# VH-VL binders against Probable pyridoxal 5'-phosphate synthase subunit pdx2 (pdx2): the designs that were tried, part 5

Target 1, 248 residues: Probable pyridoxal 5'-phosphate synthase subunit pdx2 (pdx2), of Dictyostelium discoideum (Social amoeba) (q54j48)
Amino acid sequence: MEELIEENNIKIGVLALQGGFKEHVEMVKSIKHCFSECENKYKYSIIVQEVKSVSDIKKLNPHGIILPGGESTSMAIIASSNNDGENIFTFLKEYIKQGNFIWGTCAGSIMLSNNVDGQKVGGQSLIGGLDVLISRNYFGRQIDSFETKINLNLKFSKNNNNSILLENFEAIFIRAPAILDVIDKENVEIIGEYIVTKKDGTKEKVITAVKQNNIIASVFHPELTNDNRFHQYFVQLVLNNHLIKIKI

## First folded at step 22 (VH-VL; from v1 with heavy chain D100P)

Design v4
Fold by OpenDDE, look of step 24:
Structure v4 (fold): chain C 248 residues (1-248), chain A 121 residues (1-121), chain B 112 residues (1-112)
Amino acid sequence: as target 1 above (248 residues)
Amino acid sequence: QVQLVQSGSELKKPGASVKVSCKASGYTFTSYWMNWVRQAPGQGLEWMGWIRTETGNPYYADDFKGRFVFSLDTSVSTAYLQISSLKAEDTAVYYCARRPTWDYSGYLDYWGQGTLVTVSS
Amino acid sequence: DIVMTQSPDSLAVSLGERATINCKSSKSVLYSSNNKNYLAWYQQKPGQPPKLLIYYASTLESGVPDRFSGSGSGTDFTLTISSLQAEDVAVYYCQQYYSWYTFGQGTKLEIK
């Protein structure tokens, strides 16, 4: 494996308005350069930084952005958008369109979704881009918070030929939303799912994580665990994309 | 046994409103989404949208946004379709249909008998 | 929107003979995440609502006679009735639920 190329550092921004942004930063810092056994020919340094404004994002010019969870995060983003000279939602929309990677956790996943259950007809998503139907506080109606083990199929390409199965991944749900449906199955890949047993004994399968091109969403909080593999996954995606761009 | 029983046929004037009911039985009403499908006379099936019975949140197909309203009365396991400002083009049989939610699928496994809504001057 | 096109529009088949109805989608309805075809078949008899026959292209709905079968993948699907019965006279619809819901235009099946 080649030495670190400083000029090709991977930069990750963590939106740090509210929520567990510190935990995300720490998780990213803990990431090893190789997700799998030395599949990468090159090692890149990872720079992770908290960003609180469009100005911060522009300054960092990250290859990927993490949107932390929590309702407070959503509110904070909304508030900031009203006060800042440049609307962060608009910026992030463009950021996504440019092919940069974004990962929304919990509330972040809702903001990235094109269809939010309960949203007014014709309503617009805050950021959008993810072609799923997501339900706010899906689990909150049953249980506020819980931890369980789920399997994650980390997909690095649209072809199932390049995926990593994480079994028994610790997933923390905090009044978590759930993805109820994938609207565009052409581009949206399911990473995780969970079987919910309802009070009447009926079962419903919900989606807990998805990938659509450069958009990742998870309804659980991997940042609250000691398992950084989902963060590794995100960074690996960013890295792969970067390597493609530089034709390495 | 699962049954969806819809209200009877309606004859309305243009501009009027109609409310079609769909009463579910034989299963837990809130565990399955309810869909509405329209079929004009001699025509095919058109999906109108769905309502989440657990939350009451509707979703409308693009062509059915505006004058069409899905609602629920969960106490009687009933879904409703209201059409306002009726037009002649709204003349059709309207079906409620159950959507299983096991695996985020979209097939419709049980259907109401349909309600004919005729709009004529 | 995914357009579903059935063929033929109508067909007449003799009792006891095989009936075949085709359905084509304008886009593949095979989902790579689970390798399922998001396609259903319905039977609608005169004056009755549609009845689900097949879902995920080939899974027979409970209570449906085994003379009904679905096949195909991607964009091309087929509903087959191995031995046509008198009660099978109906209009048959395919439906994709890969991206929202759209139906084929229907195929009218009659006894020859």
Scores: ipSAE 0.832, ipTM 0.914, lowest interface PAE 0.6, mean pLDDT 91
Fold by OpenDDE, fold request of step 26:
Structure v4 (fold): chain C 248 residues (1-248), chain A 121 residues (1-121), chain B 112 residues (1-112)
Amino acid sequence: as target 1 above (248 residues)
Amino acid sequence: QVQLVQSGSELKKPGASVKVSCKASGYTFTSYWMNWVRQAPGQGLEWMGWIRTETGNPYYADDFKGRFVFSLDTSVSTAYLQISSLKAEDTAVYYCARRPTWDYSGYLDYWGQGTLVTVSS
Amino acid sequence: DIVMTQSPDSLAVSLGERATINCKSSKSVLYSSNNKNYLAWYQQKPGQPPKLLIYYASTLESGVPDRFSGSGSGTDFTLTISSLQAEDVAVYYCQQYYSWYTFGQGTKLEIK
C-alpha cells in the first residue's frame, strides 16, 4: 500500500452535537471510491472526525463539514454557541465564506437557508448562505415520516455540464423540511425534487436537495440508508475544490 | 371558474388603517399561494409579498415590511391585506393574485379586480 | 435586484398588423437547472387587472389567443401580437421571477 502523503488527505468534520452524526461518519468511512476516481490520477485519503466545538473544528481544520439533522440539532447548536465563548454560527458563516464546503441534512439544511417559512419578520437565518425558501416540517404536516425513491442530479459545477444522475435513490424523510422555492437562482443548482400530492388531489413540486457553490443541502437523510453515494458526492466536491487549491 | 373577488374602494385619512379582502373561489384555496401587488395611479406593478395559504405564513418584500400585514380566513377562502398608519403615497390599486405551486414558479395566473385605496387629507 | 426594461414605452399599431414589445433584464433569467426562462408577460386593459399571457418566456397561458407569442432567452425577450385586434389595446408588462419578483415599466399599446 503506497503511503499517501499527508498533503493528500481530505478531512471531513461531522458536527456531533445531536442527530445522526455517527451514521454520517460511518457513511464517509465506507466510501471506497469517488465518482471521478478513474479520471483523477491524484491519490488521496479521506479522514473523517466528529467535531463538537469551534475548537475541535479549528484543530481538525477540515476541508468540509457535515451538519447532521434532527429537530434537536438546532437547539443543541444554539446551546453550544452560548457556552463555548465563540459563536459557532459566526464561525460557520466565516467557514463558508472562506470557500470551505458544508453539507446540511434536514435541520442542517434549514440552518443554511436564507429564508425560512414562518420566520419572524426581520428574522435572520442561523447560518444562512442558501438562496432558497425552506419550510420547516413540511412533510410533518402532510405525510409525516416516510421513505421513497427520488432521482438526484448531482451537480459538480455551476451548470449542467458536469453532472451525474442517480435514479431511484432511496430517500428517508423524517418530519422533513422542504425547499419550496429557489429565491435567487443565480448560483443555486437543484439536485433533487419530489412531487407531493395534496389531500385535494392537487400536486406540488418541492425541492429536496440543492447546491450553491460550496453549500449543499438535503432535506432527507441519506445517512440512514446503505447508499453512500450522496456522501461520495459531497466528498468528491470537497476533493475537487482541494485539487484546485493545490494547483493540480 | 377561478375567481378572486376583492372588497370595494376605500377612502381614508392619513394615519388611518384599511383592510382589503380577497375572496377566492373555483379552486382549493390552500393549494395556491396568494400574492399582493400594488399599482400606484398611472404607474407600474409592484410586488408586495405573498402568503402561504396552507400555513398562513407571510413574506413581505423589503419595501412593505412594517405597516403591511397579510392574513387569512381559510374557512371562507379569503386573504386580507391590512395597511396601518396610511400615508398619501399608499394611494394605489391593490391586487391579490394567485401563484401556482406546481413548479416552484413565480408567475401569477389569476388576479382580483383590484381595490383602490385613496389616502387623502 | 434584476431590473426589467421594456421598449418602447408606447406603441401605435394598425389593426391587423404585427405588434412587437421588447423586454430586457439586467441579468439573465435563464435557469441552468431546468433551462427555463423565468419570465412572464401580462396584459392590463384600462380599468382591469393584469392578465397572464405568457409564462416561462414562451408558454401561452390557457385561454389566451394564439396571436400572442413570446420569444427570447437570457436577457432579451419579445412579446408579439401577430395581428392586432381592437381588444388588444392595453398596457403590457413583463415580469421576472428568477430572483424575487420585478416588473417592467409597461408598454402602452394603442391602435394607429
Scores: ipSAE 0.902, ipTM 0.952, lowest interface PAE 0.5, mean pLDDT 92
Fold by ESMFold2, fold request of step 26:
Structure v4 (fold): chain C 248 residues (1-248), chain A 121 residues (1-121), chain B 112 residues (1-112)
Amino acid sequence: as target 1 above (248 residues)
Amino acid sequence: QVQLVQSGSELKKPGASVKVSCKASGYTFTSYWMNWVRQAPGQGLEWMGWIRTETGNPYYADDFKGRFVFSLDTSVSTAYLQISSLKAEDTAVYYCARRPTWDYSGYLDYWGQGTLVTVSS
Amino acid sequence: DIVMTQSPDSLAVSLGERATINCKSSKSVLYSSNNKNYLAWYQQKPGQPPKLLIYYASTLESGVPDRFSGSGSGTDFTLTISSLQAEDVAVYYCQQYYSWYTFGQGTKLEIK
C-alpha cells in the first residue's frame, strides 16, 4: 500500500496599496523548496499575485495574504476609498475570521494589531485581530533604519511541538514598530525578540515577530534581504492549513 | 536606590476632585512604565491601569475608564492620578507601582507608600 | 478576567514552623512560548505597601530571604515560608500578570 502523491496550488495575495509589495512578490517567486517536513510528501506550486481591491482578492481567492510595510496612514486612506462598494480593511477582518492566513510586515503588523499605543478613539482605521500591544515607530526614535542579527523560533503549531530555529537572521528595521506586550498569551506565540539598550543602560525586551493562529506579524523587513526563509515559513503555514482542509 | 514617593492623604467631599502624585527617584523615570493600584479599606488589591512614561500614553482597566486620568510631568519625574466627581466608593489607598522592562511582560517591582483618599460628607 | 483564589483566608503558625499559602487561577498562567508561569507573590505588612517576593512562580526577588519559596505551575501555586519569623506577619497576595493583572483576595498570616 502506497500513499498517493497530490499536487496542490498555493495562492498568495500581496496587498498592493502602497509600500514594498513588489519585493514581497519577488521573494515568494524565489521559493524553490519549503522546510524539510513538506518537500518529500507533496508536490505544490505557488501562485502569487498583487491584489489592489476586494474584487482582486475575491478573483484570486488566496489561501494567504501578505500585508507589506509602508506608510500606514496612506494605506488606511486608500483602503477606505470606495472600492467596488467594500472597504478593503473591513473585508480583511472577515477574511481573518474565516481562518485564512495573513502576514503583516512593519506597517502591516500595526494594521493587524488590536492595541496600538497612543491610538486615539476614532483614530486611524485598523484591521485588527492580533491581540498584542504595538508601538508605532519604536525604533525610529533613535535611528531611521538599522540591521541586526536576531534569532527566530518559527512556530508551526501551539505548545512548541513543531518549531524551527533560525539563528542569526539578518533583520532589517526601517522606522519599525515594536510589540511591547502580548495581551492574549494563550493564543499568541512569540517567534522573535530583541533587547534594546537605552541611553541610560536600561534593557528593554521587545517582540519582533509573533503568530496568533492564522495571523503572522513581523516588525522587520525580510523582503529586503537575500534570505527568503521567512517567506518560506509563511507559505508552509498556508500549505499545511490547505492540506488539512482538503483531507476532510 | 529606587524610590516612589507619593503625596499625602486627602479628605474630600463627594463631587470634588483629587490629584495624587508619585515622584520617582533612583532610576530614569521614562525608562519604566508606571501602574496605579487601588486598595479599598479592608479589601484586596485592584489594578487600575498603566501609563507609558516615555510617551504619556495611558491604558485604563475597564472599571477605570472615565473619572480616572493618568498624567505625567517628566521634568520632575512625577506621575499623577486624578479622580473627578469623587464618590464614597472611591475611598481607598492608591498606589503607584513600577513595571520592569527587561522582559516584555512584567510584575510590579517597586511600589509607592500609598495615598489614602477619604471621601465623606 | 482571570480569577485568583487563595487558601486559606487566614492562618496562624508558630514561630519557626512552616507556613503554606495556596493560590489557584481560573485559567492557566503558563505561557507556552517561553514556558514561564506569569505568577507573582507580594507581601504587605501592616501599614506598608505591597512588596514583591517572587515572580515567574518560583524566582526569588533580590533581597528576599531564602526561607521564602514558590512552587507550582499552570493553575496551582504555593508560597512556602520554611521557618516562620516574627517579621513575616503580613497579608500575602498572589497575582497573575498573564493577561494584565489580577490579585488574589489575600491570605493573612499571624503568629500562633
Scores: ipSAE 0.718, ipTM 0.860, lowest interface PAE 1.1, mean pLDDT 88

Design v4
Fold by ESMFold2, fold request of step 26:
Structure v4 (fold): chain C 248 residues (1-248), chain A 121 residues (1-121), chain B 112 residues (1-112)
Amino acid sequence: as target 1 above (248 residues)
Amino acid sequence: QVQLVQSGSELKKPGASVKVSCKASGYTFTSYWMNWVRQAPGQGLEWMGWIRTETGNPYYADDFKGRFVFSLDTSVSTAYLQISSLKAEDTAVYYCARRPTWDYSGYLDYWGQGTLVTVSS
Amino acid sequence: DIVMTQSPDSLAVSLGERATINCKSSKSVLYSSNNKNYLAWYQQKPGQPPKLLIYYASTLESGVPDRFSGSGSGTDFTLTISSLQAEDVAVYYCQQYYSWYTFGQGTKLEIK
């Protein structure tokens, strides 16, 4: 039985370059239950580790990676490892293409985006893969932080009805970006939205969280709340993908 | 009453540059994105890209990267299209068009009258 | 990229009669996340800029006469003008705004 549990270990890496990676680790460690529709036919455990190099990622061999928020310039510089030609962002591009799961929060969601509003040629390096248009500083001035209640429609599989609505989820925004448009509407599903009312009464609808197959992005910080359900969601997506790969 | 009033027609030689203006009135200029659309003589409509009027950040469709530059002067509620190194195939009517923001992707609800740019040797 | 193809290229219809213009997209423009068709119709009268008629495939823009209507979903769309009027002589364009933007080639509507 113990041998089976090790074979079914769900391994989560948290990219620990800069920013809020410890909070993500603690949130994953706090997960005691699957979502209500999880069927546990096999025993499994969750292993979470900080990873800060390509070597760390290869040693862990994670089924999913969380890319925390933080200072994007510092993260891009640190990720640009020239040692042995192993750049973390280049490695993560291939990690994503292989179908492994990744979730970016705040600055992490910017790094996953294919189109960053106002990005100059030769600017900060990005991982890419998520076909959205994102704005880095949408929700605030440089010192602005706020929280509000939003609804999240958690999507588990493309083209099925197995979604879970989280009403009034506490969303913490810290100099947060916003997704302005979805470029690949065929493959990108909206998890969360927010309506900004401008001073003239004009409304602007923006997106706060999306899923594109194995890529999850959120502009808010669920790791700073007492609610681990978004982390449960990510782990369940990783578990479901693992079970498909071993054909169970 | 929403209005987009563009600058007058231009006659240019190959290699020159041109700057088309689009002055908005009747609404808050920075609340709506501005698009540029090209229509060559006798041809259909071709989307060139947009500019976020709140930030001045442009996006260019692939065929319009390089010689085409979108800009703003928000103090006079005006968007600009500049075309450098003009070629004969740039001869067209250029439209500005407003995009609503109440959905994250949008149609073009109000259009300028168009500016004819003619490039002839 | 999404190609928009209109048919016919030209259409002649008698005053007071019904006109139909078709638009087909190379990919579905129905967004499953919100169940909206990201398809618009524009009218361009001679010497004038385009004017928005319909958005989300079937929603009539304010101030557009009730004789205009849009229908269809996914890849196949129709603009219908009931009881054609003389002022409806124009080129009509469909446009997708599902993935960036592309226009159909246009359909010229003439009076018989």
Scores: ipSAE 0.724, ipTM 0.872, lowest interface PAE 1.0, mean pLDDT 87
Fold by ESMFold2, fold request of step 26:
Structure v4 (fold): chain C 248 residues (1-248), chain A 121 residues (1-121), chain B 112 residues (1-112)
Amino acid sequence: as target 1 above (248 residues)
Amino acid sequence: QVQLVQSGSELKKPGASVKVSCKASGYTFTSYWMNWVRQAPGQGLEWMGWIRTETGNPYYADDFKGRFVFSLDTSVSTAYLQISSLKAEDTAVYYCARRPTWDYSGYLDYWGQGTLVTVSS
Amino acid sequence: DIVMTQSPDSLAVSLGERATINCKSSKSVLYSSNNKNYLAWYQQKPGQPPKLLIYYASTLESGVPDRFSGSGSGTDFTLTISSLQAEDVAVYYCQQYYSWYTFGQGTKLEIK
């Protein structure tokens, strides 16, 4: 039977305002997910570029954007600078509403959150959209950085049991935030959790990664590991979304 | 042995302020969130909000934004509820209640004995 | 915005008989990510603060007598006292902790 064969460029933008954007670019480049020798309906290539302004984003027209970690206050200040007469965060709010995928790591996850613990009126500008309660620098109150192995339950659709378990994923936490609660439990899926055992024996469960439709957040740094599977996950979500659009 | 001991009843005039205390013992105070719950005479329970004892960051339910202020003194393991510009409708029993942290939970495992605040006309 | 509605508003039950209290939420409180119902039950005896009885809809808090049980899922929940004792005279509240926090209006249990 005849099959439609199309070459597709999956375009990933990495917001390069501050922080670990280079590591994210290299992790995306390391993805060897390829259909080039496939006799199936589709083959794909991945284009990844740093984006520093609204004009950069418009030129690339990416299917997904990664918001790296860094210093969240500095990132908000840089984003509010006059960039072609448009604030980057304001543009990204609309980008998300259009159904495009976005993944925030560490500080990026804070910027996507609707509720930041201890946030003051007139405080840091945020993108929003993710209905969780996040605490800045949660782990940094006890220790500046640490590494541990966690399980990640990668979610592709909330309406079926389509998930993949990554066991013993090396998670790197650097003065990391933590998600303390999910406000919209109907739409927010938990990808990762962590149990802190304090010195007094008290246990506290926090959330380390979530998915809300086209919004992905992780508080740890997969880009600083040898394991590109979380980046593969994000690219796969972007690819799946693209496939839906071209079939319509 | 977890205990939450609240300050005694208060009789106030409209326009005054009151500060209710809740002293915790039998656990590490800064390891658990503290909640406040109101019960007006003859009525049910109404959640007012919480305060993170580790950070002092409060969260107020919508009906309690403004005149109600949560605070802490961690040196004596005590949470406080302050109500300013008291009104007759503030007459109620006010409870402190502890939230466990071992899951994503708003249930309240230990409660103070309650503090009756009466606002007389 | 989740409204918790209890029924009945009050009931009278003879000593040793079964008491049943219902709680209905305006939307599901079952979290698909962990398959838990975010529903708790509290007992408030006369002159006392509320006391936690049950969390996750059916898990008994430590020290609560086993005559208490919780059941239900999603939007419909039940608290059952299998053999009523005199000390069970109280007002009973359900509470959702799925999306922010709300209590039911309470159910007053009396000895008939």
Scores: ipSAE 0.712, ipTM 0.852, lowest interface PAE 1.1, mean pLDDT 87
Fold by ESMFold2, look of step 24:
Parts: structure tokens; sequence; C-alpha cells
Structure v4 (fold): chain C 248 residues (1-248), chain A 121 residues (1-121), chain B 112 residues (1-112)
């Protein structure tokens, strides 16, 4: 983009390699209000763009990136393809390390995880950074897709120690993974949970969304609903981080 | 009535292999994770890792990567621990222990009776 | 790794008296997301496998006598037997399951 919105603008990239990237873009565009209205007393605007290469990301210079769901093997292959001379996943590892915000949905959450159940040495490329144990296709072993209402306890800055409860959020699961355990409980906050009743009646509690500092992961697809509140949450986190950086 | 029944004691020489079995009954074997815990003579408990019984995917604690292999035979509701290239310091009681799945908890609610593996020259 | 340290290593308590075993973790095992302490207690009688007594620091496992109780939070935990019985002679272990699993070194409880 030749001309960018300066000062008080929030730039969101949506990784457009495969999967539901268009739906994410539309959800971000639909945001009229952030969760903490007037909590930040500055004017801001939201700029969202699809990004398909390291070059696209560098040009946008986004404050946050969304990794859509899709087929994780295909996304890893495309990310390593010879499209601009630099591997996108390698770039994103550094992007995260620098403190920039990232949110992975479904396959995106797998790509961000440090521990993938059954992952083999030398297997599929991952971005990493999120200290959870995730199981690929966990829900798909029971049912291909389903929708259910869940509660989401949205976590903001640790220093602010606040949260907002979203009750009865419509969560769409499509051959979705599940987070089976949190490895670094000191830094990983649970946003959402779900109780699965197995064939034998045994109940298993799994985690559906987490936040680890600048890394957000959800196993469901909020972009496929008409409820943009999870996208509002991500944008609010990005905004809060941006405002902290410019206030000094 | 949950029960974990392990195979009997083993006496082995250094360099040999051993395979300990843990047969589950009284619950659906594939619905719960299975853990292995070691207790050397006169010592405390040491977690070795787990295996997801639904998938057969193991996880090994750092000190147990290599010579220790977890496996399953779901047709007989049995978990196995195989130790290769046995060393004298492998002498211990080996326990299987079940991890409940509610609340993604890691405590161990049911234990096998233990299998003593003795490795001596 | 989170190191679990029990104290004392051994104690002798008269029948009917209170026994107290302490467990300290090298870092907090309180998970702020659910406000639960990821701490369990096990009893191991001579020649037997460990038996779960308490999980989440203070929740008594089904079938465990109510003379057993757990307390504490964060890094400091206590197992209490309010009135010692002969059958309580055992080694007691605490275990964190906050970050994988680590056991304390054990506390041997004997009758005085």
Amino acid sequence: as target 1 above (248 residues)
Amino acid sequence: QVQLVQSGSELKKPGASVKVSCKASGYTFTSYWMNWVRQAPGQGLEWMGWIRTETGNPYYADDFKGRFVFSLDTSVSTAYLQISSLKAEDTAVYYCARRPTWDYSGYLDYWGQGTLVTVSS
Amino acid sequence: DIVMTQSPDSLAVSLGERATINCKSSKSVLYSSNNKNYLAWYQQKPGQPPKLLIYYASTLESGVPDRFSGSGSGTDFTLTISSLQAEDVAVYYCQQYYSWYTFGQGTKLEIK
C-alpha cells in the first residue's frame, strides 16, 4: 500500500496462504467498537490487509497478524515455497520474538504450538512459540464438524489483571484440534474450554483458546460466525500494545 | 472397578532387554492416558512419561528418551514398557498409572501393583 | 524443572496424635487461570504401589478417610493426618502436575 494511515492506526495482516483468510479480513473490517470503550483515549483506525509473502508483511509493517485455519501441511509447504526468497514461517518466528501480536485459528493454532501430539522429528514445519500440547484433528475423530455455545474468558494485559466473560459464544469446530494441556502455566492463560463426552460416557476437558503474552490461539473458527467479538478482542490487544509503545 | 495388573518380576543381565506389561480392566482403556513411573530401591518416585492410549503417541521425560519405549495393544487393553540395553541402574520397580481426563489434570488416580526389574551381573 | 522438597524426611507420631508433613515447590504451582493448585499427595504403604490421597492441594480422593486433609497454596503445602492410626504408617509423597510431573523425595511416617 502506497499510503498508510499514520498515528493511532492499527495495522492487521491476515496470512492469505490457504484457508479462511477472506472471512477474517471481513470480520476485522466489521469492527465498530473495541471491548474497552474509551479505556484508551486516543483516536484510532483499523487497517487490515491480506499478506502472502514476507515482502507483503514488511510493506504493511503490521502490529498484529492473523493465521487463518486451513490444511496445516499445505500451509507449511506454501510458506516454504520460492515466492520471495524467504520462508514465511521463519520470518514469523522472529516477528513473534520481537513482541508483535499473532493469533492462530484452527490450523493456525497448531502452527504456533511448541508441542504437537505425535509430531515426528523432521516432520511438518511449525512456527512455534506457544507452550501447549495440541492434538491435531482432535474433534474430527468424533464428528466432522459441529457448532456449540461456549463461554470465553477474555484475558487482557497481565499488569491490568482484568478479563471479560463472553457467554454463549457460538463456536464452530471443523475437524478442529484441541489443546490437551498447558506446558507453561505461568505464562499461558486459558480463554476457553470444552467438555467432550466420549463414546463410553467418559468426560474429557480440553482447552479451546489461550493467550501467551503476544500469542493468541483458538481451535474454533470465529471468522465463520456473525459474532466479531473475538476479532475485537485481538484488535484490542494489538491496540493496547501499540499505545503502550508510543506513550513513552 | 478399575484395575491395572502388571507382569511379574524380571531378573536380567546388563545388555538384555525387558518388556513389562500393564493390563487394564474396569474402564475403557482408550479413554485415559497411561503413565509410567519408576522407583529405584530405597528411592522416591520418578515420572518416565505417558502414552495416549487413543492414538499410541508417547511422550518421554528427558531422562527416558532412547532406551525406553512405550507401546500398546488395544485389543487386549494392555500398555507395555520396553527397556533395551539394560544397565544396573535400571534396577527398579516400574509402575503404570492412569491419568484422568476431566479437567486436563495430571495426577495419577489408579496404579498398577508394580513390576520389579533387577539387573545384575 | 519444578523441584519438590518435603519436610521432614522422617517423623514418628504417637497413635491418635496429629501428623503434619510439609511440601515446598521451587516455584508456584497455582494456576491463575483457574485458581487451582496443581499439587497431589500420595500414600505408599510398605510393599504397595502409591495411592492417591489428595489432588488440587485440598480435594480428598473418593474413599480416603476424612482424617486426611491438605492445605496450602502457591509454594507451601501441608498434608495433615488429624488422628494417626496404625494403618497410616507409610511414605508420603507430594507431586506437582503444574509443569509435567515431579515428586517430592518422600516423608516416612512411623508410630512413635
Scores: ipSAE 0.723, ipTM 0.865, lowest interface PAE 1.0, mean pLDDT 88

